# Miniprotein binders against q96jn8r1131to1294: the designs that were tried, part 120

Target 1, 164 residues: q96jn8r1131to1294
Amino acid sequence: TLEFLENHGKNILLSNGNRTATRVASYNQGIVVINQPLVPQLLVQVRIDFLNRQWTSSLVLGVITCAPERLNFPASACALKRAAWLLRGRGVFHNGLKICEKFGPNLDTCPEGTILGLRLDSSGGLHLHVNGVDQGVAVPDVPQPCHALVDLYGQCEQVTIVNP
Key: E = the ipSAE of ESMFold2; O = the ipSAE of OpenDDE; V2 = 0.75 times the mean of E and O plus 0.25 times the DockQ between their complexes.

## First folded at step 11 (miniprotein)

Design km23 (at its last look DockQ between E and O 0.75; V2 from the best seeds 0.72)
Fold by OpenDDE base, look of step 11:
Structure km23 (fold): chain B 164 residues (1-164), chain A 96 residues (1-96)
Amino acid sequence: as target 1 above (164 residues)
Amino acid sequence: DEKERKIEEIIYRAFELVDEGELEEAMELIVEAIRLAVENKDEDLLVWAIYIIANIAQELGDPEMLEKVLELAEEAYELTKDPEIKWLIEYLEKDK
């Protein structure tokens, strides 16, 4: 069963069998990692449950290729030191470097109920899915194993892992 | 340790400066971070700083600076043989 790891951001409260993550304070410190590594053709999805319009920006979605159980999470995913491939807004980032300016929908404007998915293809390409629609390859060659990461940042205060 | 923390703090400050639109100042800080990382033989922080300086350089849109970043990355790779720096080098070369 897909769950969020107990090792998470300081402002995260897990519930629903660790399938729901809620940021209960401030706008940051909301990083969570899914327990099982991504494998080819496995679609991992999270649903945006709640947005708090008090804040700006929204969730960051991506993968890490380091051991998640040992990771000391920074306040935000953008400050991850290495081994990170992230989708923020419309951008794709690798270790803090913007490697793509415009990709898929703007994550900052996705409404509640949006289901975001990550899937590796057979070539190691990381695909973004939005409400079941494959948006294409965000990262062409992701090292494996890797784990899906969600940063409940800004407006995004709650997400839930959902099955396809 | 203390040196590591200092380097990290510099990098975090650079992040703040980038957010504030102070790209040149951020660049200066990251250059310092790189220097310190090399001196302290901190490969992880070096990799981090190299990626950040590359991002700043791209934001500035200065071709000469991008070339210098590439040189720094190559030097860093010689020191660390880190695959992520190799990736960066390849990326920067393709992005020319």
Scores: ipSAE 0.600, ipTM 0.852, lowest interface PAE 0.8, mean pLDDT 94
Fold by ESMFold2, look of step 11:
Structure km23 (fold): chain B 164 residues (1-164), chain A 96 residues (1-96)
Amino acid sequence: as target 1 above (164 residues)
Amino acid sequence: DEKERKIEEIIYRAFELVDEGELEEAMELIVEAIRLAVENKDEDLLVWAIYIIANIAQELGDPEMLEKVLELAEEAYELTKDPEIKWLIEYLEKDK
């Protein structure tokens, strides 16, 4: 069963059998990680449950390629210094370097109810799904093992893991 | 660890300034952070700072600056052998 790991950002409260993550304070310290590495055929999906539109930026979605169970998470995913591949706004970032200017929808404008998915293809390409629709390859060759990550940043106050 | 924390904050602030379109200020901060990371012998912060200066140079769109960043990355790779720097070098070379 997919769940969020107990090791998470300091402002996160897990509920619903660790399938729901809520940021209960501030605008950051909201990093959560899915408890299983991505493998071929596994589609990890989260639904955006609650947004606070007073903030300009919203959630960050991506993967980390280092072991997450004992990792000390920074306040924001964009401050992950290594082993991070992130989708933010319309951009794709590796360790703070923008490697793609525009990919998929703008995550900062996705409404409540949007279902965002991540999976690996057979070549190790990382795909984004939006409401069940494959957006293509965000990152062509992600090192494995890797884990899906969500940063409940800014606007995003709650997400829930959902089945495909 | 106060120096390490300060260097981390400078690097992240430089990253944020790119979003704000303040590329010159971002460059000033990241150059400072690189010097501090070298002085402090912090290889992890140096590697990260090189990613951020590469991001700034890319956003500036200045080929001369990108070449200087590539040279810096190659020097850092010889010192650290960090695979994250190797990936960055390959990325920057493909853009040429």
Scores: ipSAE 0.825, ipTM 0.925, lowest interface PAE 0.6, mean pLDDT 91
ESMFold2 (binder alone), look of step 11: mean pLDDT 77; pTM 0.716

Design km24 (at its last look DockQ between E and O 0.85; V2 from the best seeds 0.82)
Fold by OpenDDE base, look of step 11:
Structure km24 (fold): chain B 164 residues (1-164), chain A 96 residues (1-96)
Amino acid sequence: as target 1 above (164 residues)
Amino acid sequence: DEKERKIEEIIYRAFELVDEGELEEALELIVEAIRLAVENKDEDLLVWAIYIIANIAHELGDPELLEKVLELAEEAYELTKDPEIKWLIEYLEKDK
């Protein structure tokens, strides 16, 4: 079963069998990682449950290629020093480097109820799914193993892992 | 340690400045961070800083700086054999 790991951001409270993550304070310190590594053809999805409009920006979605259980999470995913491939806004980032300016929908403006998915294809391409629709390859060749990461940042205060 | 923390803080600030559009200031900071990372033999921070300066160069649209970043990355790779630096080299070469 897909769950969020117990190693998470300081402001995260897990519930619902660790399938729901809630940021209970401030606007940051909200990184969570899904327990099972991504494997080809596995679609991992999270639903945006709650947005708090007092903040700006929203969740960051991506993968890490380091051991998640040993990771000391920074306040935001954007501050991950290495082994990170992230979708923020419309951009794709690798270790702080913007490798794509415009990709898919703007994550900062996705409404509550939006289901975001990550899937590796057989070539190691990381696909973004939005409400079940494949948006294409965000990262063409992701090192494996990798784990899906969600940063409950800014407006995004709650997400839940959902099955396809 | 204290040195590592200092370097990290500089990199963090540089990154923030990039997001704020203050690219020239970000560049100054990240260059300093790279220098310090090399001096402190901090591979992780060096890798991070190289990625950031690459991003700055890209945002500035400065081909000369990009070339310098590539050279820097190549030198760093020879020293560390870090696969993420290798990735960066390959990326930068393809992006030319």
Scores: ipSAE 0.793, ipTM 0.908, lowest interface PAE 0.5, mean pLDDT 94
Fold by ESMFold2, look of step 11:
Structure km24 (fold): chain B 164 residues (1-164), chain A 96 residues (1-96)
Amino acid sequence: as target 1 above (164 residues)
Amino acid sequence: DEKERKIEEIIYRAFELVDEGELEEALELIVEAIRLAVENKDEDLLVWAIYIIANIAHELGDPELLEKVLELAEEAYELTKDPEIKWLIEYLEKDK
């Protein structure tokens, strides 16, 4: 069963059998990682449960290609120095380098109830799904194994893993 | 340790300045961060800083700077053999 790892950002409280992550303080320290690497046929989906719209920035979504169980997470996903492929706003970033300027929707404007999904295709391409609709390939050749990551940043205060 | 934390903060601030549209200030900070990472012999921070200066150079649309970043990445790869730098070199060579 898909769950968030016990190793997570300091401001995260896990509940609902570790399928719900809540940021319980501040605006950051909200990184969570899914407990299984992405493989073909695995669609990881999270629903945005609660937003605090006073902030302009919202969640970051993506993958890390290093083992997450003992990793020391920074305060924000964008400060991951290596092995990170992140969707932020409309941009796609690798270790802080913007590799695509406009991909998919603007994550900073996704409302509560939005379901965001990540999967790998057979070529190692990372796909974003939004409310069940495949947005195409965000990253064409992600090293494997890789692990799905959500940073409950700014607006985003709670997400829940949902399964098909 | 405290020096490492300071270098990390400078690199991340340079990244944030790109979002704020302050590209020249971002460049000034990342150049300083690179110098400090080399002085501190911190290979991981050097690799990350090279990614950030590549991002800044791309946002500036400055081909001369991008070529200098590629040269720096090539030198860092010979020093570290870090696959993250190898990926960056390939990306910069193909994206041209």
Scores: ipSAE 0.838, ipTM 0.930, lowest interface PAE 0.5, mean pLDDT 92
ESMFold2 (binder alone), look of step 11: mean pLDDT 78; pTM 0.725

Design km25 (at its last look DockQ between E and O 0.92; V2 from the best seeds 0.87)
Fold by OpenDDE base, look of step 11:
Structure km25 (fold): chain B 164 residues (1-164), chain A 96 residues (1-96)
Amino acid sequence: as target 1 above (164 residues)
Amino acid sequence: DEKEEKIEEIIYRAFELVDEGELEEALELIVEAIRLAVENKDEDLLVWAIYIIANIAQELGDPELLEKVLELAEEAYELTKDPEIKWLIEYLEKDK
């Protein structure tokens, strides 16, 4: 069963069998990691449950290629200094380097109810799915094993893991 | 430790400045961070800083700076053998 790990950002409260993550304070400290590593053809999806419009920006979605149990999570995914491949806004980032300027929809403007998915293809390409639609390869040749990461940042205050 | 935290803060600030469009200021900060990381022999922060300066160079569209970053990355790889530095080198070479 896909769940968020107990090792998470300081402002996160897990519920619903650790399938729901809620940021209960401030605008940051909201990183969560899904327990099972991504394997080819496994679609991992989260639904944006609640957006708080008092903040700007929104969730960051991506993968980490280090052991999540050992991570001391920074306040935001953008401060992950290594082993990070992140989708923020329309950009794709690797350890702070923007490797793609415009990819898929703008995550900062995805409404509540949007289902975001990550899937590795057979070549190691990381695909973004939006409401079940494959947006293409966000990151080619992602190192494995890797774990899906969600940063409940800014407006995004709650997400839930949903099964395909 | 305190030095590590300081360097981390500088690196992150540089990254934020890039988002704000303050590329020159970001560059100044990240260069300082690199210096400090080297002095402190902090390989992890050095790697991170190299990624950030690469990002700055990319945003500036400065081919000369990009070349310097590549050289820096190559030197760093010789010392650390860090696979993420190797990735960066390959990435930068492809963008030439």
Scores: ipSAE 0.854, ipTM 0.934, lowest interface PAE 0.5, mean pLDDT 95
Fold by ESMFold2, look of step 11:
Structure km25 (fold): chain B 164 residues (1-164), chain A 96 residues (1-96)
Amino acid sequence: as target 1 above (164 residues)
Amino acid sequence: DEKEEKIEEIIYRAFELVDEGELEEALELIVEAIRLAVENKDEDLLVWAIYIIANIAQELGDPELLEKVLELAEEAYELTKDPEIKWLIEYLEKDK
């Protein structure tokens, strides 16, 4: 069963059998990773539980292609220097390079209750799902193994892993 | 390492300046970060800094700068053999 890894950002508290992550301080240090790699047909979904609109930016969603168990997480996912493929706002980024200007909805405006999903297709393409609806291929050929990551950044204070 | 942390902070600040629309300031900072990473022989920070200057060059829409970034990436690949820089070279060549 899917859980968040015990190795996570410093401001995260895990609860609900490690299926819920809450950022309990500040606006950053909120990186969490799913405890098993993505495989074709595995749909990893998280629900946005709590947002604080005091902040202008919100969660980052994506994958890392390096082993997460001993990774030293930076304060923000956008400071991951390598092996990172991230969806932020409407953009897709690889190691800080914007590779797609607009993909899917603006993550900074997704309301509480939104269910965001990640999966690989059979060709290694990374798909975003929003409330069950496939938004298409964000990244066409992600190296495997890769691991789903959520950064509870800014507005986003809590997410929960939900079943498809 | 305090020097590595400082270089890392400069690179990330350059990335943030892109979001703020301060592309020329971002370029100034990332050029300094590249110089410091080379001086400090920090291959990982050099590779990351090249990703960030590539992002800045792309946002500026400056074809001359993009060509210089590609040349820099090619030189860095010869020094590091880092597959992340190889990916970047291929990306920059396709983006033509």
Scores: ipSAE 0.851, ipTM 0.934, lowest interface PAE 0.5, mean pLDDT 92
ESMFold2 (binder alone), look of step 11: mean pLDDT 80; pTM 0.761

Design km28 (at its last look DockQ between E and O 0.03; V2 from the best seeds 0.00; counts 0 for: placed apart)
Fold by OpenDDE base, look of step 11:
Structure km28 (fold): chain B 164 residues (1-164), chain A 96 residues (1-96)
Amino acid sequence: as target 1 above (164 residues)
Amino acid sequence: DEKERKIEEIIYRAFELVDEGELEEALELIVEAIRLAVENKDEDLLQWAIYIIANIAQELGDPELLEKVLELAEEAYELTEDPEIKWLIEYLEQDL
């Protein structure tokens, strides 16, 4: 089954069979990685459970192509400089560089209950799904294997892995 | 763009400082990034920097700093008309 790895950000508490991640302190140190690598046709989804309006910005969603078990996570996914493709706000980033300015909905404004999904197509394209709707290819060619990453940043305080 | 790259490098250095727990020093860098973003009329980096500084300010719990963030947010809103920044302004006004 899909679960978050035990190697996670310092402020994360896992529950519900490691399917729920809660940031229990501050606004950062909230990176989690899903255990199974993405494979074509597999849709991995997380639901935004709780937003804390004390903070600004929100979750970052993406993939990493390095070994997640050994990764020393920075306080924010924004600081990842290698092997990282990330969705932040409406932007798509590769190793800190913006490769797409306006893509899909603004992740900073997604309300509680929003279900965000990642899926690789047969060509290695990474798709974003929002509430079951394919938003298109965010990253055209992602190296495999890769793992889905969620950074519970800012307002985003809790997410849960959900099945399609 | 060289100016954009410089601003980004400052922000990334700030992230490293945050990782090290040096919030005050990180704050100073973000303020610099904001200044440069304003001068370069870079709305995207300005917005990003505003979000970062707001979180740092909230973490520190410094009322004077929060007021400064409010001022910076107001300036940012005038430039970007970002509804999220507007929300931040309203939120901070209620909190202060």
Scores: ipSAE 0.664, ipTM 0.857, lowest interface PAE 0.8, mean pLDDT 92
Fold by ESMFold2, look of step 11:
Structure km28 (fold): chain B 164 residues (1-164), chain A 96 residues (1-96)
Amino acid sequence: as target 1 above (164 residues)
Amino acid sequence: DEKERKIEEIIYRAFELVDEGELEEALELIVEAIRLAVENKDEDLLQWAIYIIANIAQELGDPELLEKVLELAEEAYELTEDPEIKWLIEYLEQDL
């Protein structure tokens, strides 16, 4: 069963059988990780449940390629120093380096109800899905194993794992 | 410790300044963070700072700065053998 891992950002409260993550304070400390690595055929999807429009930036999606169980998370996913491949706004980042300037939709403008998905293809390419529609390969060859990561940053206060 | 935390904060602030469009200020901060990471012998912070200055150089579109960043990364790789630095070198060489 896909769940958010118990090791998470300090401002996260897990509920709904660990399938819902809520940021209950501040604007950061909201990193959550899916408890199973991505494999081909596994589409990990989260629904944006609640946004606080008082902020201008929103969630970050991506993968981490190191073991997440005992990892000390920084306040924000963009401060992950290594082993991180992140989709933020329209950009794709590796360890803080923007490797693609415009990929997919702008995540900062996704409304409540948007379903965002991550999947590996057979070549190790990381795909973004938006409301069920494959946006293509964000990262062509992600090291495996990797785990899906969501940072409930800024506007994003709650997400829920949904499965097809 | 306190020095590590301070260097870490400077690196992240430099990253944030890129979002704000303050590329020259970001560059000033990251150069200082690199110097401090070297003095403190912190290989993880050095690796990360090199990624961030690479990002800044890329955003500036400054090919001479990108070449200097590549030289820095190569020197750091010879000392650390960090596979993340090797990845960065290969990435930067594709652009040059």
Scores: ipSAE 0.836, ipTM 0.930, lowest interface PAE 0.5, mean pLDDT 92
ESMFold2 (binder alone), look of step 11: mean pLDDT 77; pTM 0.708

Design km29 (at its last look DockQ between E and O 0.83; V2 from the best seeds 0.00; counts 0 for: SAP 71.107 > 70)
Fold by ESMFold2, look of step 11:
Structure km29 (fold): chain B 164 residues (1-164), chain A 96 residues (1-96)
Amino acid sequence: as target 1 above (164 residues)
Amino acid sequence: DEKERKIEEIIYRAFELVDEGELEEALKLIVEAIRLAVENKDEDLLVWAIYIIANIAQELGDPELLKKVLELAEKAYELTKDPEIKWLIEYLEKDK
């Protein structure tokens, strides 16, 4: 069963059998990681449960290709120095380098109830799903193993893992 | 340590400045961060700073700067053998 890993950002409270993550303070320190690496045909989905529109930016979604269990997470996913492939706003980033200017929807404008999904295809391509609809390949060849990550940043205060 | 943490903060601030449209200031900060990372012999921060200056150069659309960034990445790869730099070199050499 998919759960958020016990190692997470300092402002996160896990609940609902570790399938719900809530940022309980500030605007940052909200990184969570799914407890299993992505494998072909595994679709990891999270629902945006609660947004606070006081903040200007919202969640970051992506993968890390290093072991997450003992990783010391920075305050923001965008400060991950290595092994990170992130979807932020409308951009795709690798270690702070924008590799795609416009991919999928603008994550900063996704409303409560949006279901965001990540999966690998047979070629190692990372796909984004939005409300069940495949947005295509965000990253064409992600090193494996990789682990799905959500940063409950800014607007995003709660997400829940949901079944496909 | 304290120096490493300060260098990390400068690199991240340079990244943020790109979002704010302050590309000239981002470039000034990342060049300083690269200098400090080299002086401090911090290979991990150097590698990350090279990613960030590559991002800045790409946003500027400056082919001369991109060429210099590629040269820097090649030198860093010879010294570190870090696969993250190898990936970056291949990315920068790819046709559009």
Scores: ipSAE 0.861, ipTM 0.935, lowest interface PAE 0.5, mean pLDDT 92
Fold by OpenDDE base, look of step 11:
Structure km29 (fold): chain B 164 residues (1-164), chain A 96 residues (1-96)
Amino acid sequence: as target 1 above (164 residues)
Amino acid sequence: DEKERKIEEIIYRAFELVDEGELEEALKLIVEAIRLAVENKDEDLLVWAIYIIANIAQELGDPELLKKVLELAEKAYELTKDPEIKWLIEYLEKDK
């Protein structure tokens, strides 16, 4: 069963069998990692449950290629110094380097109820799914193993892992 | 330690400045961070800083700076053999 790891950002409260993550304070410290590594053709999805409009920006979605159980999470995914492939806004970032300017929908404007998915293809390409629709390859060759990461940042206060 | 934290903060601030469109200021900061990372022999922070300066160079659209970043990355790779530096080198070479 897909769950969020107990090792998470300081402002995260897990519930619903660790399938729901809620940021209960401030606008940051909200990183969570899904327990099972991504394997080819496995679709991992999270639903945006609640947005808090007092903040700007929203969740960051991506993968890490380091051991998640040992990771000391920074306040935001943008401060991950290595082993990070992140989707923020419409951009794709690797360790802070923007490798794609415009990809898929703007994550900062996704409404509540949006289901975001990550899937590796057989070539190691990381695909973004939005409400079940494959948006294409965000990262063409992701090192494996990797784990899906969600940063409940800014407006995004709660997400839930949903099964396809 | 304190030095490491300071360098991290500088790197992150440089990244934020890029988002704010303050590319020249970001460049000044990241260059300092690189210097400090080298002095402290902090490989992880050096790698991160190199990625950030690459990002700055890319945003500036400065081919000369990009060339210098590539050279920096190559030197760093010779010393560290870090796979993520190798990735960056390959990335930068493809974008030439």
Scores: ipSAE 0.863, ipTM 0.938, lowest interface PAE 0.5, mean pLDDT 95
ESMFold2 (binder alone), look of step 11: mean pLDDT 80; pTM 0.761

Design km3 (at its last look DockQ between E and O 0.86; V2 from the best seeds 0.82)
Fold by OpenDDE base, look of step 11:
Structure km3 (fold): chain B 164 residues (1-164), chain A 96 residues (1-96)
Amino acid sequence: as target 1 above (164 residues)
Amino acid sequence: DEKERKIEEIIYRAFELVDEGELEEALELIVEAIRLAVENKDEDLLVWAIYIIANIAQELGDPELLEKVLELAEEAYELTEDPEIKWLIEYLEKDK
């Protein structure tokens, strides 16, 4: 069963069998990582449950290629020093480097109820799914193993892992 | 340690400046961070800083700076053999 790891951001409260993550304070410190590594053709999805409009920006979605259980999470995913491939806004980032300016929908404007998915293809390409629709390859060759990461940042206050 | 923390703080600030559009100031800071990372033999921070300066160069649209970043990355790879630096080298070469 897909769950969020107990090692998470300081402002995160897990519930619903660790399938729901809620940021209960401030606008940051909201990183969570899904327990099982991504494997080819496995679609991992999270639903945006609640948005808090007092903040700006929204969730960051991506993968890490380091051991998640040992990771000391920074206040935001953007501050991950390495081993990170992130989708923020419409951009794709690798260790702080913008490797794609415009990809898929703007994550900062996704409404509540949006289901975001990550899937590795057989070539190691990381696909973004939005409400079940494959948006294409965000990262063409992701090192494996890797784990899906969600940063409940800014407006994004709660997400839940949902099964396809 | 204290040195590591200092370098991290510089990198964090540089990153913030990039987001703020203050690319020239970010560049000055990240160059300093790279220098300090090398002096302190901090591979992790060096890798991070190199990625950041690459991003700055890219945002500035400065081909000369990008070339210097590539050279820097190559030198760093010779020293560390870090796979993520190798990735960066390949990325930068493809974007030429």
Scores: ipSAE 0.764, ipTM 0.895, lowest interface PAE 0.6, mean pLDDT 94
Fold by ESMFold2, look of step 11:
Structure km3 (fold): chain B 164 residues (1-164), chain A 96 residues (1-96)
Amino acid sequence: as target 1 above (164 residues)
Amino acid sequence: DEKERKIEEIIYRAFELVDEGELEEALELIVEAIRLAVENKDEDLLVWAIYIIANIAQELGDPELLEKVLELAEEAYELTEDPEIKWLIEYLEKDK
């Protein structure tokens, strides 16, 4: 079953059989990783459970292409120095380089209850789903294996893995 | 390790300054971070700093700076053989 990996950001508390992640302090240190690599046909979905709108920015969503079990996570996903492909706000980033200016909705404005999904297509393209609607290819040809990553940043204080 | 952590913080601050629209300040910081990473012989931080200066150069739309960043990336690849720099070189060559 899909779970958040025990190796996670310092401010994360896992619950609900490691399917729920809560950021219990500050605005950062909230990186979580799904325990199985993405494969074609696997849709990883998380629901935004709780937002605190006092912050301006919200969660970051993406993949990491290096082994996550013993990785030393930075305070924020945007500080991942390598092997990271991230959706933030409306942008797509690789290791801090913006490779697409606008893709999908603005993640900073997604309300509580939004279900965000990641999957690979047969060509290795990374797709974002929003409430069941495929937003298209965010990143062509992502190296495999890769794992889905969520950074419970700023506004986002809790997410839960949900079944498709 | 303390020097490494300081360099990491400078690189990340430069990244944040791009979001704040402070591109010239971001450029000043990332140039300093590159100098420190070279002095400290930190290949991983050098590679990351080159990604960040590439982002800044892209946002500035400065073709002379982009050319200098590509030259820096090519020199760094000769030294490191890091596949992340190879990817960046290919990306920048498509965007020229």
Scores: ipSAE 0.850, ipTM 0.935, lowest interface PAE 0.5, mean pLDDT 92
ESMFold2 (binder alone), look of step 11: mean pLDDT 79; pTM 0.753

